# VH-VL binders against LIM domain-containing protein F (limF): the designs that were tried, part 14

Target 1, 197 residues: LIM domain-containing protein F (limF), of Dictyostelium discoideum (Social amoeba) (q86i44)
Amino acid sequence: MSGQNILKCKKCQLEITNKIITNHNSDTFHEQCFVCKLCSTPISDPYFTDKETGDFYCAKCEVIRNDQSKPLRESLGFCSLCYKYFRQNEDILTIDLERYHIGCLKCTICKKGINNEKYYREKMTSKLSNYCCEDCFEKVDKCNGCNSMTLGQTLLAMGKNYHANCFKCFKCSEIIKPNSPYSINKQTNTPSCQKCN
Key: E = the ipSAE of ESMFold2; O = the ipSAE of OpenDDE; V2 = 0.75 times the mean of E and O plus 0.25 times the DockQ between their complexes.

## First folded at step 4 (VH-VL; framework fv_pozelimab)

Design u01 (at its last look DockQ between E and O 0.24; V2 from the best seeds 0.00; counts 0 for: pae O 5.4 > 2)
Fold by OpenDDE, look of step 4:
Structure u01 (fold): chain C 197 residues (1-197), chain A 118 residues (1-118), chain B 107 residues (1-107)
Amino acid sequence: as target 1 above (197 residues)
Amino acid sequence: QVQLQESGPGLVKPSETLSLTCTVSGGSIDDYYWTWIRQPPGKGLEWIGYIYYSGSTNYNPSLKSRATISVDTSKNQFSLKLSSVTAADTAVYYCARAYDLGYYFDYWGQGTLVTVSS
Amino acid sequence: AIQMTQSPSSLSASVGDRVTITCRASQGIDNDLGWYQQKPGKAPKLLIYAASTLQSGVPSRFAGRGSGTDFTLTISSLQPEDFATYYCLQDYDYPLTFGQGTKVEIK
């Protein structure tokens, strides 16, 4: 019987007894806690967190926040990472139709700027990616689930690293969320979710 | 504590190339926008240009044809070359670190006077 | 290039006085304006960025206001160490451009 791990919401610090929302950082939230402060809609990637208040903002509302202070720069567009508007005649990088401040696009490993020449990309969502420079590529671990490059936050389970969506129940193939209870088959060394254990 | 220091000849002849180096200490040059700014004696400030540590540069259009900024990460230095100088290029030259994606200058060198004279 | 015009070019004031310097941009620049202080023989020092944000370590007697085209730097109570030349800087568009400066002299 896999011990029920008590999951707590990172925002309100209370126990989660119903639906669990997990972000890309493997943090868990109540469904009602992981919402945009401005539009009150459920948060999806990419999203932003206010460093002072801890409030969440969806990408659209983040742009609105920026627009409130910089309306004249709206026509210049914004960085796909930080969502700040560009300045006129600013040096920017364009990668796969996304535009970045040159200071924003950095290697996930060494934190050096990506020069748009030689890089590797880990796509996490349709709009969120991690990048790795050529120098660091050889040092990057692979996901035990999909065997692809792991640059962002990974789940460590059974001594192996997994993408969040790659840690799955061996029996039903459903994703086992971080901090969710699971059992390990000692013979096969495979995980099983609570429903299947 | 981050410190910047300009170095180079204080006298340059007309039509020659002005060459200055800024040495950064107390921090890595592998971030931020490294900038050159000059000030003619008794006059205001003029932005020359910047270089990001990756090599990306941006110059003042008034100087673009003559100015070259380079970076040497191994030496923690960045440099300015200004070709075909005239008396109008006589100024105190400052190197500075631009914070927050190159928007404002939080650290400056002490400045170095370069005089263009025959 | 965006032109920045400061006023006045110079002013005389006494310790304890309220001093106001204005900077006007030739076009709208949102809040992309900084204020710098320069003393003779020294490099400029950052006072305010983003029109109204006080740089760390700068006394609270300094205040920046404005958006769009008109900006002000106010020193609520002038101190002896505040006699200097002040420059505004726009970072809305490249090239970055400075105002011509305002010299604050002792009366």
Scores: ipSAE 0.424, ipTM 0.731, lowest interface PAE 1.4, mean pLDDT 88
Fold by ESMFold2, look of step 6:
Formats: structure tokens, C-alpha cells, sequence
Structure u01 (fold): chain C 197 residues (1-197), chain A 118 residues (1-118), chain B 107 residues (1-107)
């Protein structure tokens, strides 16, 4: 009887020995136990619990789940962008193990749908990206650091466009943030942050 | 304003191929789900299938073995071919545009009657 | 395929009447339901999408309600131009399917 609290997962009732996930009520869970049953995203408020199974559902997926008379449609999965279930026999686009309607992904420039053909992606967040079709990619300005497209926010430096994370000190490779002072070596045409000069 | 117009033969013999073209004017075919729907005389509406402008298709299972929908973006038109027709294929054929992934048909052609008879 | 059943198959009404048409799905379809009006010799016209959202240019006397399996279209005060056949359409899953129609006739 050493007086230690045994840390148990609220969902499965088994001891938690590794990574611990905590909700707003200080309930604790295994990482794999506190995700949405339908979309596997980490749970945050508001969320819903199936009292019979203990499964958790995010707010969007709870709307999908409440109609118990559509189980075939649910077995086909749903689009990771619009969260509507896939319809029978439709083509889908798979990116990084996530599934999308063909017509949900649009080229940011021309607004035509991205399909199972060649496309280019500029990630903004884990859930938001700019996309570019092959034709528009040929014409779009490119980052002078990585040679990838610049559809979002850009930094103008040394007369060229860069992604915010692609303008780096030549000496230390640290990102030179917007409005941060830097020096230019005229002989090598390379930028240096203040710490390196 | 977007307008859709069906064209093709009004009379087709049994066992032959029904062929229709829908011409889109006042807008571009370079997005949307382009759809064929038919209505036998005095009866209800039947969804045949669609083509997404880039070539992706889906068909009513009852017609899938006989139906082919195609698109020609350079001519701003899409087409339906229905092979091995019978009298049961006599109907008014409509082309329609789905507004978005909800498949709300916001623009329709006038419809063209195709009669299958000897 | 999802079967859509409309009721009634026809009705007679006078100008000014309140008219209600029902549509029942053979399974849940959330709010993925549209209402269409068709006059003889003409293509259908979209009235309502997403069960209750009025299409642009459609008079406010048309109202849609429902979710899941049971849906209604109501015309609050019938006008002479409203005598037509009305169809519901589910766009929840393929194949897309229409109800069999409700003919609204002048009394």
C-alpha cells in the first residue's frame, strides 16, 4: 500500500503506462482510445460518446452516426475534406492514406477539380492545403528556396519570393523571419542572420 | 446564363445504339457533374449517370452494361450512348448540371424524345 | 437502391389552398433531398435543395421540411402557376432516385 494512484484509461479501464491523454474533466485515456471512431481525429470538445460501446465521436461525425438506417453508406467511409459519406461506385482520390471525393479538391488558381491526375500541394496546416493542377503549376511563381509553388503567404527577400520557412541564413540554416534584419554577402549573394555576422 | 441543349436522332431502331449530345452554352464544362436523366412518356424520372469533366463516370446499375457517357471539353459538350435499345428505352432524355457534390440539378436541357420502334 | 415514395400520387386543389406533399425514403438520407416542379412538356425545375433550402428565384410560399426518412413540401397559398407534378430526389447515394411524382391539379 505505497499510496500511489493507479492511472486507468476511462474508455477501456486498463492501466496507462505510456503516453497519457487527458480531457477537460481530467479523465485519462490511452492515445488510441481518445479518438473519433469514424474519422480517427483526436477528440476535443464538443464530443459525443456511445453509451453502449464507449466509442467517441467528434461533432461532425455524430451527425453522420445518428441516422441508424444507413449502415451500408457508412461502411464506404467519408471524405476527409467535406465529411460526407462516399456514394457507391464513385471514384475517389487517396492522399497520405486519407480519402477524398474527386471533385472536393480544387486547384487554388483555376478552380477546376483536382482528380487522379498529376497535382501539386502546398500545405498550410495539417488540415488546410493549397493545390495546383499541372497546367497551373507550370505558370505559377516558385519559391526560390525549394522551387515549389507560392500560392499562400510569401516573403520577398533579395528581390525574390520565398515561403516563410524557406528563407534561411546561409551560415546556420535558421529561418530568417519576416521583418527580421539580415545581411547579404555581396560576393556570394547569400543571406546571413544577425547572429552569424 | 448557362443553357443546355440536347441533340440527336428522335427515332432509333431496336438493337441499335441511341446517341445524344448535350451542348453547354453561357458557361464552361470545366467543372461540375454532367448528368443524363430520362423520363418514359407519362412516367417518372430515372437517373442514368454522370461524367465529371475530367472523365470520372458513374452509372445507374440497371443501365451500366449498355450506357457510356463521354465529355469533350474543347467543344463544351458531353454525350450519352445507350446500346442495344428496346421499346423500354423510349423516353424523353434530359441533360442536366449538378451544382456541387450535393448533385442539385440547377440547369436542365429542354429534353428530347427518343422513340425506339421499327 | 434507396426507394423514394411520394404521397399522394395526385391531388386536386383550388387557388389559395395550402398543399402538402410527403416523401418517404427507404433508409435515412440526412437532408440530402431536393424538390422539383415539372410542367407538361418541360424539364423539371429545382425548387428546394438540402431538404429545406429554397433555390434562388423560387417564391417563398414553397417550404421544405424534414430530415432522415420523412420529408414534406408545402405550398402555403397555391397559385395558378403551381399546378404541376412535383418530384422529390434523394442525392444521398447512387443511384440517385426520384419519387414517383405527385400531380397537383386544378379543382
Amino acid sequence: as target 1 above (197 residues)
Amino acid sequence: QVQLQESGPGLVKPSETLSLTCTVSGGSIDDYYWTWIRQPPGKGLEWIGYIYYSGSTNYNPSLKSRATISVDTSKNQFSLKLSSVTAADTAVYYCARAYDLGYYFDYWGQGTLVTVSS
Amino acid sequence: AIQMTQSPSSLSASVGDRVTITCRASQGIDNDLGWYQQKPGKAPKLLIYAASTLQSGVPSRFAGRGSGTDFTLTISSLQPEDFATYYCLQDYDYPLTFGQGTKVEIK
Scores: ipSAE 0.188, ipTM 0.646, lowest interface PAE 4.9, mean pLDDT 82
ESMFold2, look of step 4: ipSAE 0.029; ipTM 0.547
ESMFold2 (binder alone), look of step 4: mean pLDDT 92; pTM 0.939
ESMFold2 (binder alone), look of step 6: mean pLDDT 92; pTM 0.941
OpenDDE, look of step 6: ipSAE 0.019; ipTM 0.585

Design u02 (from s22 with heavy chain S30D, light chain S30D; at its last look DockQ between E and O 0.16; V2 from the best seeds 0.00; counts 0 for: pae E 3.1 > 2, placed apart)
Fold by ESMFold2, look of step 4:
Structure u02 (fold): chain C 197 residues (1-197), chain A 123 residues (1-123), chain B 107 residues (1-107)
Amino acid sequence: as target 1 above (197 residues)
Amino acid sequence: QVQLQESGPGLVKPSETLSLTCTVSGGSIDDYYWTWIRQPPGKGLEWIGYIYYSGSTNYNPSLKSRATISVDTSKNQFSLKLSSVTAADTAVYYCARGYYDSSGYYPDAFDIWGQGTLVTVSS
Amino acid sequence: AIQMTQSPSSLSASVGDRVTITCRASQGIDNDLGWYQQKPGKAPKLLIYAASTLQSGVPSRFAGRGSGTDFTLTISSLQPEDFATYYCLQDYDYPLTFGQGTKVEIK
């Protein structure tokens, strides 16, 4: 009944006795420990960590931190992929209100630079995405759960391709993990987890 | 091994157009920045400009009114044209490759160079 | 344009000497600096990029340091093949600009 799992702040390693902040990896922090080092704004995605100090930086301050000695480039903006400022007179690729250096955004399938206005993204983590040009997107397998492309980790279930997190019990909507048992309703062709069976 | 080789006339008359081609062998011209750099005899290096394989260009402002860089992906080549040349344009002309890797964006770290070709502007 | 000034313009040294070449930018350029070696009649060769990162195949006796406006290239023990002219290049902003060169000669 009364089993205490002591929560420790991942940043400072001290016990958390009040408000608990949790990131996307289920790490826990004090409220004052999960803020941008430069501007003190509470951290939200995307954010960056200095591996040597453990300090966090919001996206804007990461650009400033990397270019602290180059304030004149700020008016040109920065690349949404590499977070480096643009240089004078270079062409800039703009896709869906995001800006990129020419050649930074590459199709995961064909490896060519995405020169079109449109691209498709499969977000794998907060820091990692697969990208797909329009031509390759028309040819790639789609997830039968969400109809998005399946370039990352996939599951073959019921003869269909799914993202690992898109194969869910029809009754309870819980994810049916790979190697977990499930049953199939043959009349509706829907899966059910063991609990709902 | 990727190799670059400049080719073109070694002598150009004043007021004419200097035309050079860089041939890429042992690799594809795709997905790289391709740069022209020159060096007057006994002098330092001057960046002329680049072309990204899909056609995006940038030029040294001192040469922009006279310089044109182009790419022919079917021939695996890129070229430089410099119009209205004078004796001041006498130089060894180099082509060079800029590269990008997964750790960053370094289009202007010139890891591969051609051997260079001397172009003399003289009557 | 960003001006790059190298010092000295030339130097004389013996095999085994420690050689230091400096490069100064007219404004801050973070670590956006490369070092190139050029022998007579040959193309430049990339030694160091990003101020301190050694290019593949370059001997470890070459070291780059610095950030902002002041940079150095050090050759810890000069070898016969190191007699050459050395150039820095800023790639912080366009137009790209080279230093005027430092010639390292046999003493």
Scores: ipSAE 0.313, ipTM 0.711, lowest interface PAE 3.1, mean pLDDT 83
Fold by OpenDDE, look of step 4:
Structure u02 (fold): chain C 197 residues (1-197), chain A 123 residues (1-123), chain B 107 residues (1-107)
Amino acid sequence: as target 1 above (197 residues)
Amino acid sequence: QVQLQESGPGLVKPSETLSLTCTVSGGSIDDYYWTWIRQPPGKGLEWIGYIYYSGSTNYNPSLKSRATISVDTSKNQFSLKLSSVTAADTAVYYCARGYYDSSGYYPDAFDIWGQGTLVTVSS
Amino acid sequence: AIQMTQSPSSLSASVGDRVTITCRASQGIDNDLGWYQQKPGKAPKLLIYAASTLQSGVPSRFAGRGSGTDFTLTISSLQPEDFATYYCLQDYDYPLTFGQGTKVEIK
């Protein structure tokens, strides 16, 4: 298109002309391309990436992949990120109600371990969270809706990133769902839901 | 291909600190568990501890008070320090990488090893 | 710490023989066991992890079996290059602990 930057899907390398999904690595995807390799469900945070193939796995499927023994997992518990069970004498990190292997809990940006001192938490709808260290906080892209950091999956609209619940109609303040149509006011560059446009 | 190489003095005096470095080549040190294992001459293997690339460590309780493992991502290296050494610390010291596959981490399976370096504690 | 006991400590065998090495854990360790091969003057080599999963590049004559407390490494047909010391390693709990080793010698 004339003078407009073309966004391409990281997976299929084709132009994205409809809904744009942006992951925590700032990569852009077609909605149909950002899906779990096992169950083909659209990816939501948290998700896992195969280091060799680049394939994505949802949390549920990752648990399946990592689940070797249910009785052991039930007795010892498991990591909220990698979903592997804990060893009896393993040192773990507890944040709120979640437990993590030491080393599993990392800054989403720089991948350094979170030491439970100074960090920022991005709470997800699933009650899981992404974390950001203090050093990276100012470098993280902010949601155009709430002006808070965006670490996980976000909605890219009008050239800006939004939390799913932060993309709202300018007129009625109703959340515009990712697959819902909306219009853009060209003067104010604000979205309006189908009911208000 | 990822390779590991131990380096450091082969002779250490009693009560001094043993210091070894493992250099990782052919790949990034990121996103793995890196471990030290030793073997006294003619004896079996003893796990010392490991460090995750982010800096988190775990040690054998038998050595915890004396062992320190660190990582330097900028140099693609991780190191072992063992303080207050005695003759009992004479061994071949190995660095190794924790196994990783698409199903997750297996930090306690070691798929890549250094060749090992003999450290002798003697006056 | 979990104790790993290998048996036998040593054995003599001929090329072509079936060799079985056992490893017993002092407590249940599920399938969190690995097998390593070490030749003189060399670092250990991973053969099997998760009790029965063969490491890439390892010949199919090697097989690991077992769960809980009793594990076995079997070499279906011993080859000249298989004369070495073998170690089991438990990764069920920390500290990680090795068996004392089994030396496979030529008869």
Scores: ipSAE 0.037, ipTM 0.621, lowest interface PAE 3.0, mean pLDDT 85
ESMFold2 (binder alone), look of step 4: mean pLDDT 91; pTM 0.938

## First folded at step 6 (VH-VL; framework fv_pozelimab)

Design v01 (from u01 with heavy chain Y50R; at its last look DockQ between E and O 0.15; V2 from the best seeds 0.00; counts 0 for: pae E 4.6 > 2, placed apart)
Fold by OpenDDE, look of step 6:
Structure v01 (fold): chain C 197 residues (1-197), chain A 118 residues (1-118), chain B 107 residues (1-107)
Amino acid sequence: as target 1 above (197 residues)
Amino acid sequence: QVQLQESGPGLVKPSETLSLTCTVSGGSIDDYYWTWIRQPPGKGLEWIGRIYYSGSTNYNPSLKSRATISVDTSKNQFSLKLSSVTAADTAVYYCARAYDLGYYFDYWGQGTLVTVSS
Amino acid sequence: AIQMTQSPSSLSASVGDRVTITCRASQGIDNDLGWYQQKPGKAPKLLIYAASTLQSGVPSRFAGRGSGTDFTLTISSLQPEDFATYYCLQDYDYPLTFGQGTKVEIK
């Protein structure tokens, strides 16, 4: 009887029979167990673990939990990036329903503050978004796959930059993963996945 | 290296408006907070207010009704206007660059004395 | 406004002495405190920010400590060029406020 390696939830220590959530430490959880203790929202990066209780906290809740200025954060609001509360009558930047100090959210390229509505956003496969100011937009490299702005991690292939999901087999159009083998057609300079070779 | 220099009249009459300009050289005014600070003779320092290069301002509540800070990116300058001045406004006025969201002042002008006198 | 109280207002010391200046905030300001040095007829100079981070180019004999309400600036071995007035600055809340200053004089 091949001992079925029973996957157990690191949080509740019970068997996981449904959807498995795996964190960066390769620990496995029930979907309902990998949630913020305060807001009960599913955990996303970054998150914090209480060293004593083992409870998880999302970034926002962690800040609220530990901040001595909790009343001020509640009354005045706080920056989605640095989590410091907004001072009274402080001008703030609102982007995609998130609030920032002026100058806190920065262009990925020039590191200057995003301060107006003239910005560009790259949606990465990762849960992180990068922003680019108007001044830098024209100078930013474009993905050879989709011709859109590349700010974050890109795959370099055949001397061109690609978003991870934009590097596709020329034959079958499937995404070629960064560490997957592929061949290059020397005539067309196009990639082909191992299955299509 | 970034340099700041205050300019304006050294003498202002009571009830008039004090006007100063800070000229920035050796660097762009972009992406920084720019601050005015004053120091009465023989006394401590008082924060007046700040402006971001985009035009966002914060003022000391004690001076908010009278102080106006503006920025001219084309000239790489920012300015202070203080209306309805009294003898209490006699001070050395400093302009400074603030980094880290405008919290610390790493570059200062040499300061300019403004005397309010009839 | 947050009040910053420095102590002492003045002190006399000799070259080579260890000097300690304290700054107390009227409320908790976390580590949002800077230290400035001002010499006569000159603009203030940033020494320390974020309570304990030494500004680039500042000698290592300067050290900042503290969090919350109580902060200290220490000069481990006073040098001739260190005779000046020192100010703490809180940036925790608007308006930014300075301490009243501490004058370090030659004994």
Scores: ipSAE 0.287, ipTM 0.700, lowest interface PAE 1.8, mean pLDDT 88
Fold by ESMFold2, look of step 6:
Structure v01 (fold): chain C 197 residues (1-197), chain A 118 residues (1-118), chain B 107 residues (1-107)
Amino acid sequence: as target 1 above (197 residues)
Amino acid sequence: QVQLQESGPGLVKPSETLSLTCTVSGGSIDDYYWTWIRQPPGKGLEWIGRIYYSGSTNYNPSLKSRATISVDTSKNQFSLKLSSVTAADTAVYYCARAYDLGYYFDYWGQGTLVTVSS
Amino acid sequence: AIQMTQSPSSLSASVGDRVTITCRASQGIDNDLGWYQQKPGKAPKLLIYAASTLQSGVPSRFAGRGSGTDFTLTISSLQPEDFATYYCLQDYDYPLTFGQGTKVEIK
């Protein structure tokens, strides 16, 4: 009645009535249909498509799929960092659902290999983490916003270190990005973004 | 320069335990894979096993029941024990550093001959 | 275990000769192969890893080729210091295994 255009998901051919996901070719999909076939992660660039099945693969899983001539490698699993298949009877480091060779994952500070006994984790995104060995943990700075350790790149603001997502406007709670202008309330020592001035 | 040096007895009696130590100098043992390889006189090379500095091990299945590799980070050393030896265990024993997930051996000790005889 | 077979077991050559040594794996091993040189009374020395990558400090007359099951080491112009025994090593899976060796002797 309003002249609404009915959109269909290119993957499943069914009507899209909720969120619409659009790729670089302006094709439209359900959110649940635009995911990696192997790991179910939402698709982002770069990604790959199997022309026969229409399935999508993230860059990590495309490496696995291209190794189709080595079925033993597939059955033994692979390292989430270097993408090489594990050797038989190999000890592995498992963190959540991700598997790594022992020694493949390094301490961010000293670059020594991380083992399964004592390490500390700084989760940066759903798929990216920084790690720190016990010895280096004793020396790391803390974020002045959340009081957790800072391992990766940090924002220096008001003479203190913050995680990128922990330096926020006091008035609106929006993140104040690096090199963005902000004001300081001298009495309360709190930052305000330019929009809240 | 990283240097490796094997030490231990040159003569071991049958049925006893062969014990060797590799001392690492000019570098730290607290990364990398550390490996033992042997070569019987006039014959080829045999990989015995390896240890990652944190304790993870893997052994040649032909020797798994008799071989133990260990690391002492505080002394910058790693060692091999091979139990119940026979004349077939007579060989030059090398220690080596394995770079890149234990795939290739970039530094080797000079080797030590161990003879098993009564 | 993956068996590595070298050919020939020995060869005689003169300085300046082109020498080719082959190594065959009992199964596919991708490019997970190294070449080592051993002189009498000395430990082996890494020449080539990943089938074709020359180790630092190794002369460019050494070249490695191959993938899968068949690999070669070539010395384009043999020098006096190249008379030695050469070993291939697969590092595709445990146990790591060497070929039986190829002895390059003075003719």
Scores: ipSAE 0.190, ipTM 0.622, lowest interface PAE 4.5, mean pLDDT 83
ESMFold2 (binder alone), look of step 6: mean pLDDT 92; pTM 0.940
ESMFold2, look of step 7: ipSAE 0.189; ipTM 0.617
ESMFold2 (binder alone), look of step 7: mean pLDDT 92; pTM 0.937
OpenDDE, look of step 7: ipSAE 0.184; ipTM 0.641

Design v02 (from u01 with heavy chain N58Y; at its last look DockQ between E and O 0.13; V2 from the best seeds 0.00; counts 0 for: pae O 6.1 > 2, placed apart)
Fold by ESMFold2, look of step 6:
Structure v02 (fold): chain C 197 residues (1-197), chain A 118 residues (1-118), chain B 107 residues (1-107)
Amino acid sequence: as target 1 above (197 residues)
Amino acid sequence: QVQLQESGPGLVKPSETLSLTCTVSGGSIDDYYWTWIRQPPGKGLEWIGYIYYSGSTYYNPSLKSRATISVDTSKNQFSLKLSSVTAADTAVYYCARAYDLGYYFDYWGQGTLVTVSS
Amino acid sequence: AIQMTQSPSSLSASVGDRVTITCRASQGIDNDLGWYQQKPGKAPKLLIYAASTLQSGVPSRFAGRGSGTDFTLTISSLQPEDFATYYCLQDYDYPLTFGQGTKVEIK
């Protein structure tokens, strides 16, 4: 199956009649066509090619010409959960002041990713929240103090679920902490703290 | 163990649409980025694109918007359609799972050769 | 797009040899680089992610190093099952791009 073909330069597409330069992929070039665009050094591995122009760049010159792209990517900001920088043209989920990759933020119940569709939030701290998708929201237990969902740790009091900050003395409205003593008014089914009993 | 398997026609005529399906077993498609990668015979790997299960998609611009990736969570499958194919689209096509929000591909299908010829 | 250039394109080695292959990015990519092994007729297999972290089940003879633009994969004592083609992949920015591959052959 011996094949004898006219040898053409990959860069300029013209016939090679003199010295032939071959790269690691067996592509062939004229000697003058296989040099760095910026420094004119003969190309050796590793090297880079600009796909649009066909120009070659040695490793040093490629770093020099592309250095600005890294600062631009970092200016796009980073995910509030994984702290990886966003890629260009990436869809981003924004909730208040927080930004997330699509898929970083997950439903606490089913662990499916939350995107820009309907979601429900339970703030745990100023910077920590639990989230719930719509399907799971229909099934979640609710606080008997505020009627909002309970996704994190709950307080069981008087046979009912409460957020820690939602179990309050009926008389003074002070929070009754877990394991703190309290009294129950049997007629109204309401709790009273030690100070008010 | 999660397993991925490509299926679809092995021969496609020029100008027509290449259509492949990846079936996921031993795990759920309800998270992760689901990826298509191709490899022309004797050549290197090319990322085609991926989809988050709820529909966010990202594509290699080299395919000039000819590629469409979709997911069907009820069937635990995702698919690739590549329109207006030419001989240059002849390749082994792999599906893969991108774990950790698209950072690396931890499970791959076996690959399926698709030949584009008259 | 970020170009990934591997070197060498191929190498010959004997069982027990120490092998190093290099991947070079056209711009800084932090540690967002993976290494994949591919045997003929089979799908690629993830070896290393985040430049230096071994995937579960990968032998400790594989080691990844580097950050920024220069990365290496080292096999400290080559085994018969390690003769394959190795690819790097950057996942720093879209489009995700692979190196051209390095074929490791029996000497």
Scores: ipSAE 0.226, ipTM 0.641, lowest interface PAE 4.2, mean pLDDT 84
Fold by OpenDDE, look of step 6:
Structure v02 (fold): chain C 197 residues (1-197), chain A 118 residues (1-118), chain B 107 residues (1-107)
Amino acid sequence: as target 1 above (197 residues)
Amino acid sequence: QVQLQESGPGLVKPSETLSLTCTVSGGSIDDYYWTWIRQPPGKGLEWIGYIYYSGSTYYNPSLKSRATISVDTSKNQFSLKLSSVTAADTAVYYCARAYDLGYYFDYWGQGTLVTVSS
Amino acid sequence: AIQMTQSPSSLSASVGDRVTITCRASQGIDNDLGWYQQKPGKAPKLLIYAASTLQSGVPSRFAGRGSGTDFTLTISSLQPEDFATYYCLQDYDYPLTFGQGTKVEIK
């Protein structure tokens, strides 16, 4: 384990010695720390942070938190991202048949609202896609596996970010699952799965 | 830091159109909800309406028939026109930036007094 | 439109006093309430949004509480610079509406 940078969890401020989860803000977390406060489900996009406590909430639980506005959501519609209702005659953004508040769907990099057709999406097989504006696209970090844009939750290994399905055994090319053990070749700085270890 | 500044005539005759411009500096007008708010002398605050940088507008129903808000992104400005003014329209007019879906105002201009008088 | 009613309309207090201002909405507005401070001849300044979130740079002596229809702004220890008029604002529905204001004066 020589030469590994000590990373701290943004949530608990303790050292991360196991799997490192990195969010769209490049904050690092323990796997058990990046979970919904209400349901303890691992966080995926979109998620919400309580500004006072710093607790995370998944989309489902956030909807529950906003239940006081349920009648308005039903009558006026609601944003597919924040799940808050649309105000009367409020202009909305429609992308891929989903409706959003103007400015609610934001670039994960610069935090400006996605308001036009000039945007890029991070394609994730098991998670909601994150968005990037045209201006930030070239500046976005790339996955060390596939060299494509990384915006959302990624696996940090060997100092590099990976999509979940892009972290593969160097020997057999099989995906190393987030909870699966792996070894690092100290010379090549490459991962090997348990079978190939 | 973002700064807003109102400009326009301080005196308008009854039945004429009040016209004000807000100049934004220290930041781009490429996002947020740019808002007008007014305050009659010695009275409370009244929300007039907003314009999103893309041109979308929403007005207070009490003023909708008379108010027009526009934006000029090339000049980093947005404007208010209020037609058919009366003495009741005498107020300090503020421009403001509405943050986070246009719900609260984090930056304000200094305000400009507009008096409606013959 | 949603009506916001503040109480009291004015109050006199001394430096160091605990001051409480209330705002009541004519209907439920969840936590969609902001508090603003306005000094004479100046524009309003945002203090609190989302009922209880302190705006960056605002002293911790300011606190907002409440949800639904009843909200409170508290100044734990009044400072000389806190003498001003305070307004609540609902952003639950359009049109946005302010309370009538509460003037905090020197006793």
Scores: ipSAE 0.019, ipTM 0.560, lowest interface PAE 6.1, mean pLDDT 85
ESMFold2 (binder alone), look of step 6: mean pLDDT 92; pTM 0.943

